Miniprotein binders against q9h3h3. Designs and how they scored, part 279

Target 1, 235 residues: q9h3h3
Amino acid sequence: EDGFTAEHLAAEAMAADMDPWLVFDARTTPATELDAWLAKYPPSQVTRYGDPGSPNSEPVGWIAVYGQGYSPNSGDVQGLQAAWEALQTSGRPITPGTLRQLAITHHVLSGKWLMHLAPGFKLDHAWAGIARAVVEGQLQVAKVSPRAKEGGRQVICVYTDDFTDRLGVLEADSAIRAAGIKCLLTYKPDVYTYLGIYRANRWHLCPTLYESRFQLGGSARGSRVLDRANNVELT
Key: E = the ipSAE of ESMFold2; O = the ipSAE of OpenDDE; V2 = 0.75 times the mean of E and O plus 0.25 times the DockQ between their complexes.

## First folded at step 21 (miniprotein)

Design GV10 (at its last fold request DockQ between E and O 0.88; V2 from the best seeds 0.87)
Fold by ESMFold2, look of step 21:
Structure GV10 (fold): chain B 235 residues (1-235), chain A 103 residues (1-103)
Amino acid sequence: as target 1 above (235 residues)
Amino acid sequence: DPEELKDLLEKLLELIVRAAERALRAIKEGNPDEAKWLIIKARIIAYILIELLDDEEIKKRIERALELLKEAMRAIEAGDPKKAEEILREVIEEVRRLIEELK
């Protein structure tokens, strides 16, 4: 059961953000070195806390790949948080449209496709495919969590620049599927992350904007993408 | 599950302390941009806590910590690192007291 699963995962992610990351940065590292790096640091074997016998002796928060064209742009997150706090004391209604407008006003437009996989060969294979797509330029940046001591599912996050650019979000979904990924994907705009909006929130906001399910059909093989806010299929 | 919620709340409170302590170190080392991002992270954690809490007294103490984090951010932006350090130290002490009281 566990009604606080999202909040537990959020706490783990916040802790991970503050630990060292293992990064392959295509902007400074030749693409020919990627395969060796992937073999050295498979996410199923890199341990969260640096267990004896693992490739890493120190804690690792995230394993990440930055593409050649990756240009980080977090936007005005401080201003976003300030406006959010002021809005809550104003008595005005808070809706999904409110979050969208705050994100646009403060240029906090990034978001991410998420997938959860058990440790093992399938996870390592999926990550390798995503990492290659990033270095080849079909995706901009991705990260994967390391193995936790008690096991459990790990997460791959694939970022996009602008959650309001529906075409760009769908193109990232297509690139993920082209890398051989067939599991369920969910999409969360970073505005929700920066405002701490998870399952337990007083406004009943749903932080998941899109769901993507792999399917076969006709000549348009790929995925079925559902806009959860409007209950509309996009593909 | 009250015990599961209690464990989650304690973990989140510890994370605020960790973020604030790292922000304090970043200021002392002359890295104000890093300190600003750590304060942003501490505020995110506080937002999550507020939505999980039912106890109004505890919630008000977290809201006070949020106000202090905002003041620390303003001090950094104003180029006053000593004021920011003082405020962050107060956040750390207040949240640590709350952790002990919840035990």
Scores: ipSAE 0.865, ipTM 0.939, lowest interface PAE 0.5, mean pLDDT 90
Fold by OpenDDE base, look of step 21:
Structure GV10 (fold): chain B 235 residues (1-235), chain A 103 residues (1-103)
Amino acid sequence: as target 1 above (235 residues)
Amino acid sequence: DPEELKDLLEKLLELIVRAAERALRAIKEGNPDEAKWLIIKARIIAYILIELLDDEEIKKRIERALELLKEAMRAIEAGDPKKAEEILREVIEEVRRLIEELK
């Protein structure tokens, strides 16, 4: 990632969060309709700002799929931010452990596996696999960015409920791999996002906790997961 | 690249304005929860800006905008939507002035 790429991506994500989403909600829509919905709104063709030739005429921030067990709960994000600001004012040392404790205290425990893919058939196929896994209950919720005018890579985010639950994080990785995804995955807790912490922060905090690499013939999970904080392989 | 940084800063500042404007509309429409989430997003953007800025004067202005966003949040929680609206308008004005000064 060159220069301010992470901050640019953050800005784009924040902008996208404010625009309408295309959502398939498995709680209210029959699973049998998923294939038609995927065909109607392939991520490689849905455009960020609704180009005339695209499936969408209006801006779309994200394309998302909600599973049957999905419950939106972000915790006490406001309290988290207030505590973060107070901590900065105090001048006390800030470590990854500090952020973990803040997250636990304020119940902001969600995190996500991230993958970046070029627009095209491979992206659409990957998304279809993820969407199916969500609807089938192997994953809880996922979203993908629409196509930008300039092209570039699109991001798929697959969420877990608790970044402190290693088993849950690993199970999500396994489900992603089972869906046929072979690219590099990085896992980031949402607490880092809510506090505006990216790669170039003054505290030298790394927002990526885990990295997953695909492995043929290896572990039953089909990947090697690295704990970045401890530099230890978990699989 | 200074030009790249300038473009990013402008983009982030515009996003604060957009978030504040939408929060203001949400309050007027009787949706305080949406307003709170938009304020949270604006605060995130302010955090990012504070980490990117080397100019102490500009940084202080962003910190002021952040304090105003916090006050707006408190006003919503206190059940004073009119005060929240007033504060959000001030955020919009302050950040727009900053954008114009940086052009």
Scores: ipSAE 0.879, ipTM 0.945, lowest interface PAE 0.5, mean pLDDT 94
ESMFold2 (binder alone), look of step 21: mean pLDDT 87; pTM 0.872
ESMFold2, fold request of step 22: ipSAE 0.836, 0.836, 0.859; ipTM 0.924, 0.924, 0.936
ESMFold2 (binder alone), fold request of step 22: mean pLDDT 87, 87, 87; pTM 0.874, 0.873, 0.873
OpenDDE base, fold request of step 22: ipSAE 0.872, 0.871, 0.869; ipTM 0.942, 0.942, 0.941

Design GV11 (at its last look DockQ between E and O 0.86; V2 from the best seeds 0.86)
Fold by OpenDDE base, look of step 21:
Structure GV11 (fold): chain B 235 residues (1-235), chain A 102 residues (1-102)
Amino acid sequence: as target 1 above (235 residues)
Amino acid sequence: DPEEVEKLLEKLLKLIERMIRRALEAIERGDKDEVKWLLIKARIILYILEHLVTDPEIRKKVEEVLEKLRKAIKALEEGNLEEVKKILEEILEEIKELIKEL
């Protein structure tokens, strides 16, 4: 990823958060309607700005699926940001451990597995697998970016409640692999997003905690998960 | 590439402008939760700008906007929506000036 690609993607994601979302909420909608909804709004055909001939006439920021157990809780993000600014002013060293403690203190513990896929059948099939896993209760919540005009890669985000719960993070990876997804996955805590920490930051912090690579014939999990901070395989 | 950085700076500043405008509209609707989340997101963009901006004059202006945003957040927590509105209007003008200087 050349230059400021991560900051561009961040700006696009924040802009998308301001536009309407297409949501399937399993708490209010019968699971039997999921297949019809997926057929109506395939992410490779839903356009970011509602182009003529797309399933959407109006702008769409995200396509999302909420599971039965989904509860939106972001913790004290404002308190986290205030503590982060005070920390910078103090001149104290900033480490991955410092960010973990800030996240715990302010209850900002959410994180996500990320995958980037080209528009087309493979993306729509991957999204359908993830959406089913969410509705079936194997995953809590997921979202996918709509198709951009330039035809760039789309991102699927699969959330977990606690990036400090290693078992929960690994269970989500296993559920994603069980849905038939074989691409590279990266796990990023939301605390890094809320603090504006991307690649090439001045503190040399890596915002990616885990990487998952698909493995044929390996462990029951179907992947190898690397802890990037410690350079240790977890599986 | 300096041109690539400039395009990104403009994109980020225009995004803050849009967020501040939407926050002002949310104040008029009495939607404090929408205001809160828009200010959180604007703060993220300002953190990104602090990393990207190398010009000392632009950097100083970004720091001033961030300080005003802190005051607006405090006023929101205190329930003083009139003060929030006033500060956001000042921020909006400063962001518009920054966009013109690019």
Scores: ipSAE 0.880, ipTM 0.946, lowest interface PAE 0.4, mean pLDDT 92
Fold by ESMFold2, look of step 21:
Structure GV11 (fold): chain B 235 residues (1-235), chain A 102 residues (1-102)
Amino acid sequence: as target 1 above (235 residues)
Amino acid sequence: DPEEVEKLLEKLLKLIERMIRRALEAIERGDKDEVKWLLIKARIILYILEHLVTDPEIRKKVEEVLEKLRKAIKALEEGNLEEVKKILEEILEEIKELIKEL
């Protein structure tokens, strides 16, 4: 086992949200500039707190790429949170179905595929592939954490706009795999993040909706995507 | 592990403190959208704290901060930035006291 909890990672992510981001925005920047930008800011070398010898002298929270079609819409998150609090005091059961309905009702539908990689060339290569997929329009938006401490993994988040759109989520998985990524991916709807629901929660909810494993065996090549709630393969 | 939980509690409380300070700065600039998102995030952290805190007196204080946050959010929706500022200053002091108790 790893010896850390999802809550520590969440705290670190929320702290990072508050620091400046390094962004390649395809909506305002020509795609031909992407490779130079990637070379300037490899995630294995961009430091969380701004070391003198790194590309950045000041803190960086996230490195991100926005696709040409990226249109941010988080939905009615404050209404979601209010309804969540009311639900908890109502005595009604809290289930994955009620979370899904809250997300739909308040239009908080985004989610993300996650991958965790050690600092180094494999991380930088994976990020570059994802960033290109975003700029080319196969993915909409992605971010990667900078290097924070020796021995710590970094995370790439690849967003989708609707976790209830199973085909759209699977298309994003396919685009990630087409970029050459073979590691384990997990998918988490943002509704769980906005409600502070992580692995150790009192309702026994599973915040990971899907798990994707790359398979090269047998007669098929592609992803095996597992629905974590039902332990059933979708692909 | 009690020491690990206490470190996480302190980390979360310091993060709320930072969010509230930044929200107060955003109020000065009139940036209601930034205030809204900082309060959304602070609310998430308070939800996490409710899962982690076992001490009844600390849990009661966390719930009181949540209630103040709900009032600040309502004041923000009504455009009453002076009331938002007043409530956030109260939350900030309560958070600083909670950090000292650790």
Scores: ipSAE 0.835, ipTM 0.929, lowest interface PAE 0.6, mean pLDDT 89
ESMFold2 (binder alone), look of step 21: mean pLDDT 87; pTM 0.865

Design GV12 (at its last look DockQ between E and O 0.81; V2 from the best seeds 0.86)
Fold by OpenDDE base, look of step 21:
Structure GV12 (fold): chain B 235 residues (1-235), chain A 103 residues (1-103)
Amino acid sequence: as target 1 above (235 residues)
Amino acid sequence: DPEELKDLLEKLLELIVRMAERALRAIKEGNPDEAKWLIIKARIIAYILIELLDDEEIKRRIERALELLKEALRAIEAGDPKKAEEILREVIEEVRRLIEELK
């Protein structure tokens, strides 16, 4: 990411969190209605601010799909932030291991696979595949950003419950690949987001723990996953 | 690009103001949980700003806003919504002044 792109995206995401979401909740809505909902609200056509001619007349922050097993739990983010500030004041060394321990202590364990796609058919198709995987129980929850005025790339986020569960993270990657998605994926724990860590920082913490690259004819997973912290391939 | 950074800083500062204002409304409406979450998000923005800023004076002012936001959380937890509202108003005023100074 060049320049301040990560911080810009963070600002946009934070702003979007304040606006209404378009949600398909599989816990309360029959799976048979998913196709009609996807057709009504294709991400490439839903606009961030409700432009004339768009499916939405009002601002939309995110389009989201909740699976049957979805239970929102962000943990103790307030306690996490307090502990983080205390740690900074202590002058003790801060490492990725330190952040992992803070996350565990405060039960802030969620993370997400991220993909960036240009608006259009490919994005809508990718989103439809992810949405189906969520409704079918292969994934728990996902969201996609609406179209911006400038037509920039949109982001799909696919969440996992525990970034410390390597198998769970890899299973989500496999489900994403099974949905036909071939682009680059990056995995980021939410703990880094809650502490404002998005790029090179004074602690040299990298918020990206894993990268997934599509592989033709490779393993049953259809991807190669790299552990960024250790520079080791996991698949 | 200094201009790009300036625009980003302004955007982030405006977000803090918007979040604090909405938190203030949430308290008045009897929704302390929403207020707490908005304050937590405003603190995230403050963390981002602190990592972006080279000016020590501006950084100190953001750190002060960060501390005030923490005090607002404590006030909510203590069952003192009026104190929380007062602190949030102070945050809004301080950050708005900073925005005007950077224009």
Scores: ipSAE 0.890, ipTM 0.950, lowest interface PAE 0.5, mean pLDDT 94
Fold by ESMFold2, look of step 21:
Structure GV12 (fold): chain B 235 residues (1-235), chain A 103 residues (1-103)
Amino acid sequence: as target 1 above (235 residues)
Amino acid sequence: DPEELKDLLEKLLELIVRMAERALRAIKEGNPDEAKWLIIKARIIAYILIELLDDEEIKRRIERALELLKEALRAIEAGDPKKAEEILREVIEEVRRLIEELK
């Protein structure tokens, strides 16, 4: 029934992956051009399919910013998938620890903080802050979905390069909060994405590894981060 | 909600077809890395489908598509793009047949 929201969002994201992206690449573009680019392509106005009157005339799957140190490396995803299939026939238990080990073995270590915001000023402001953090080197790479024709919430993904590096994941959370973002953040390792593990999975795995909630006090960052897999607060 | 699930299944199956078709084009254009990535993504969709499906016969057909996609990856790695194209066309045909059967 209505328990398939994650799978619907996954399908939409995978369809979007197949369309062109609008990219500000700090590796090839001077940082001084960022503000003009942000003004030209606010995510609340960039349309998924290039609607009349939008700043884009072609379909856009994602709007992205690549930091100066961005080095694309998905790891051994093909080997990960093969090992995953072999594991399922082995009779061994499948647990969050199993997924962690597969990710380490195959170097599929990236993950992402996610936030969902309604179209408008709040979304555009949040994206601009994140984009600046990426260009300034506090974050590595981020993307935001364009506006769907029907409206609805849009998603910002802020990537980290190693979900097993908890300090690095927490530093990314802090950088997001420093940009003024106060909404709920959830963190998903890419290993779950590459293995198609969403809410409707036979192993009852939780693909959300961390949740971050903005709170006054508790840490220098002003957020509380919960490790969902181990049910322990990290802050 | 059976209507919502049906829409989701059809969308996922259509995505496999679209990814396999683009992988075919990538192979013909001499872009094997792009083709491999599209095949990997198609396999992700198959993983999602298996967890959503209750019908064992349909699951077996999706699992066969997973095996074919793996064979296509091996063919690309072996430098045999004609074999990979042949396999991808079989995947496309099988998945389209499944879409028709699910109405």
Scores: ipSAE 0.862, ipTM 0.940, lowest interface PAE 0.5, mean pLDDT 90
ESMFold2 (binder alone), look of step 21: mean pLDDT 86; pTM 0.862

Design GV2 (at its last look DockQ between E and O 0.83; V2 from the best seeds 0.86)
Fold by ESMFold2, look of step 21:
Structure GV2 (fold): chain B 235 residues (1-235), chain A 103 residues (1-103)
Amino acid sequence: as target 1 above (235 residues)
Amino acid sequence: DPEEVKDLLEKLLELIVRMAERALRAIKEGNPDEAKWLIIKARIIAYILIELLDDEEIKRRIERALELLKEALRAIEAGDPKKAEEILREVIEEVRRLIEELK
């Protein structure tokens, strides 16, 4: 592989952003309709480009569920980008702390837990559990990629409002685990996304802020969550 | 793999063109918020490209596209959609030339 896996995935995600989405919006749709919708549009069967025999006849970029309390705000992304460009010409050091301060200043605080799963029952089951958690109010918004023709891994994104609110991020992790999900989760603040900072960057910044691993042991502990920026365990 | 990096660069450049073209459509349809978001996303792609490129002349051309995209945002905010359209057409033309040069 060429070492730019994150950038290839970013390109696919940005292309998908521009195509139509399949959305269950709990703000306008009764919760009792969710199970039928999930059965009609399992992510392992919804195709990216509307393949014959799939439930969708048109391209689909994302499958999404918006919770009752979902109130989208991206913050001042335009101002964030301008300040970022000014910072780069200023000669000041660029560190994870600098990015955090830019995000706070411009109120670009959202972020997301990510999981990658192969197409099939495990993916569809994980998505259904997350979608139910969103509609029930434990999570606010999530999306999942559709199946590509080559059948590569698909991604589920579970958003949180404020990456600096560690308790809120941990509560989202707990809600994901309560849905029965045991795979690795990684967390990326949206500030890195809006500034185009992926693995290949001149500052050697790591855009993954948190990792969550489901941990089996004799104790009652579930997830082990590591803060990768500060190399400390949160749990 | 140099060919996979080249394919990634072409894909990213084509996304800028696609976003700029859709922003033009959004302006013509009277949807300035949609146009602004598409321009913001095009600038994200330019940031990614700059970190992937090692050719200083190509980087300079992408940085010029970033400045043009910023100017287009200002034109939309100033209520001057015709100026924003002119700028976006210039971005599209320049990025298409770059795509052809990478072939």
Scores: ipSAE 0.866, ipTM 0.939, lowest interface PAE 0.5, mean pLDDT 90
Fold by OpenDDE base, look of step 21:
Structure GV2 (fold): chain B 235 residues (1-235), chain A 103 residues (1-103)
Amino acid sequence: as target 1 above (235 residues)
Amino acid sequence: DPEEVKDLLEKLLELIVRMAERALRAIKEGNPDEAKWLIIKARIIAYILIELLDDEEIKRRIERALELLKEALRAIEAGDPKKAEEILREVIEEVRRLIEELK
């Protein structure tokens, strides 16, 4: 990956958060309507800026699906940022453990599995599988980026409520694999996003906590999950 | 690539301006919660810039913008929307000036 790819992707994601989202909310919409919605808004055809001939005429930041049990809670992000700045000023050592403790203290515990896929049938099929898993209650919430003008890979984000709950993180990986996704997955806590940590930084903090690789004929989970911080396989 | 870095820098600075402008509008419209979230997001962009940049002068200016955005949050929490608006206008002006200087 080019040295600034992570920051470019961050900038695009932050810009996309400001534009309208296409949302299927299973709390208010019958599950029977999901297939029609997926057919109407395939992520490979929905364009970021509403190009002529696309399903959307206006800009779309994200396409998202909310499950029945979804409750948005970001925690105290403002307090987290204040504590982070105070920590930097203190000159105390900053470690992954420090960030974990800050996240716990301020209740900023959400994280996400990330996958990058080229536009096309494979992306749309993967998204459909994830969307079904969300509506069926196997996953809580997911979003996918729309197609960019120049093409490039699109990202699917699958969220979990607590990055400190290893079992919950692994269960989400299993659900993603059960939906037929075979690509590489990386898991990133939102605390790193809220503090602007995306790549190699002066504190040597790695924002990716877990990596999942698809495995044929392996464990019931269909993947091997690596703890990046400890370099230990969890499955 | 120096040009790639310049493009990213400009993009991030413009994003701060857009977020601050939208936060200003949100305050005027009586939506302080939206304003707070936009300010928080602008602060994230500032964090990214501080880690990305090597130029100490530009870093100092971004740090100033980061502090002003923090003061805007405090003003909103204190129930002083006019003060928050004033601070956000200052952020917008300072970051726009920086963008023009980098062109």
Scores: ipSAE 0.875, ipTM 0.945, lowest interface PAE 0.5, mean pLDDT 93
ESMFold2 (binder alone), look of step 21: mean pLDDT 86; pTM 0.854

Design GV3 (at its last look DockQ between E and O 0.85; V2 from the best seeds 0.86)
Fold by OpenDDE base, look of step 21:
Structure GV3 (fold): chain B 235 residues (1-235), chain A 103 residues (1-103)
Amino acid sequence: as target 1 above (235 residues)
Amino acid sequence: DPEELKDLLEKLLELIVRAAERALRAIKEGNPDEAKWLIIKARIIAYILIELLDDEEIKRRIERAMELLKEALRAIEAGDPKKAEEILREVIEEVRRLIEELK
């Protein structure tokens, strides 16, 4: 990422979080209605601010799908932030291990696979695949950003419950690949988001823990996953 | 690019105001949980700002806003919504003044 791209994306995400979401909730809506919902609200056509001719007349922050097993639990984010500020004041060294321990202590363990795609059929097809995987129980929850006026790339976020569960993180990658997605994926724990860590920072913390690259004819998972902290391939 | 940074700073400051205003409304509507999440988001934005700012005076003002937001959370938890509202109004005023000074 060049310049302030990460901070711009963070600002846009924060703004989007405050606006209404379009949600398909598999806990309350029959799975048979998913196809009609996807056809009604393709992410390449849903606009951030409800432009004339778009499927939405009002602003939409995110388009999301909740699986049957989805339970919203972000942990003790307030306590996490308090502990983070106290740690900074103490002058003690801050490492990725420190952040991991803070996350565990405050039960802030969620993370997400991220992919960036240009608006169009490929994006809508990728989203449809992810949405089906969520409704079928292979994934728990996912969201996609609506189309911006500038026509920039849209982001799909696929969440896992525990970034410290390496197997769970890898299983989500496999499910994403099984849905036909071949682009680069990066995995970021939410603890870094909640502490405002998006790029190079004074502590030299990298919020990306894993990187997944698609591989033809390779591993049973169809990808190579790199542990960025240790620079080791996990698959 | 200094102009790009200035635009980003303004955007982030405006988002703090927006979050605080929405938190204030949430309190008035009897939704303290939503208010707390909005305040947490405002604090995240402040964290981002602090990493971007070189001006110590502006940084101190953002840090003050962060402390006020923390006090607002404590007021909500203590069951004192009126105190939380008062603090949020102060945050809004301080950040709006800062936006105007940076124009």
Scores: ipSAE 0.859, ipTM 0.933, lowest interface PAE 0.5, mean pLDDT 93
Fold by ESMFold2, look of step 21:
Structure GV3 (fold): chain B 235 residues (1-235), chain A 103 residues (1-103)
Amino acid sequence: as target 1 above (235 residues)
Amino acid sequence: DPEELKDLLEKLLELIVRAAERALRAIKEGNPDEAKWLIIKARIIAYILIELLDDEEIKRRIERAMELLKEALRAIEAGDPKKAEEILREVIEEVRRLIEELK
């Protein structure tokens, strides 16, 4: 593994964003069709570039499920980027607080819980549970990467609409755990993604806001959630 | 590892070109919202790229490309798709020159 793992993953995600997506949209598709769709397109078998024998013949960037309540709202990303550039020339310090304020000012409030899993049954099972939670209304939108050529881990992203709404972020964590998921989750606000802030950044910002670890007993839904910025447990 | 960094930089540069080319196509097909998102994507990729660069001349060229991308967004907002296309072609040409210089 090299020293620019986050940036390599970011490049792959940017490429995937520009390829076609396989989408189950609960806003226009009956929920009774979900199980057949999941069986047809398991993320461990859908291939990034349409390999022979896979269920897809053409490239797929992402596999996604949109819930009935999904209301797309990226906010003012263009204005965010302009203000970010102005901030860098202003001489003011760049901190997590200034990023939070930029996000609020431009209404770029979405963020996502992330999990990384090897291809196989555990990935397909986790994705199916999340997809059902989305269609049932416990989560709003999720996506998963398809299988790449040589065995790499895949990512599931579960979105929330406001990273400043700590209760809402914790409720999404609980819904993920209720779907049976026990692996490590990390949370990244979209403001960091839209400003291209990954591990290699001059400000030493940490793009991961929260970590969630499964535990039996204790906090609701079986999670311990750590605020990475303040090194304090939220649950 | 200098070889791994070089490969990553080239990949990011190629992705900027790909996003800009797709934005041109979206403008020609009458999809300005799609074009705007692709231009925003190109700027995100440039932000990632700048944090990996240590050559100040290359950084300045990427920063110029980012300013051109901002101008293309303004042209789309102003309802001037021909201006946006002209700017995007300039971005593509400049970034391709940079890719060739790094080979």
Scores: ipSAE 0.861, ipTM 0.937, lowest interface PAE 0.5, mean pLDDT 91
ESMFold2 (binder alone), look of step 21: mean pLDDT 87; pTM 0.864

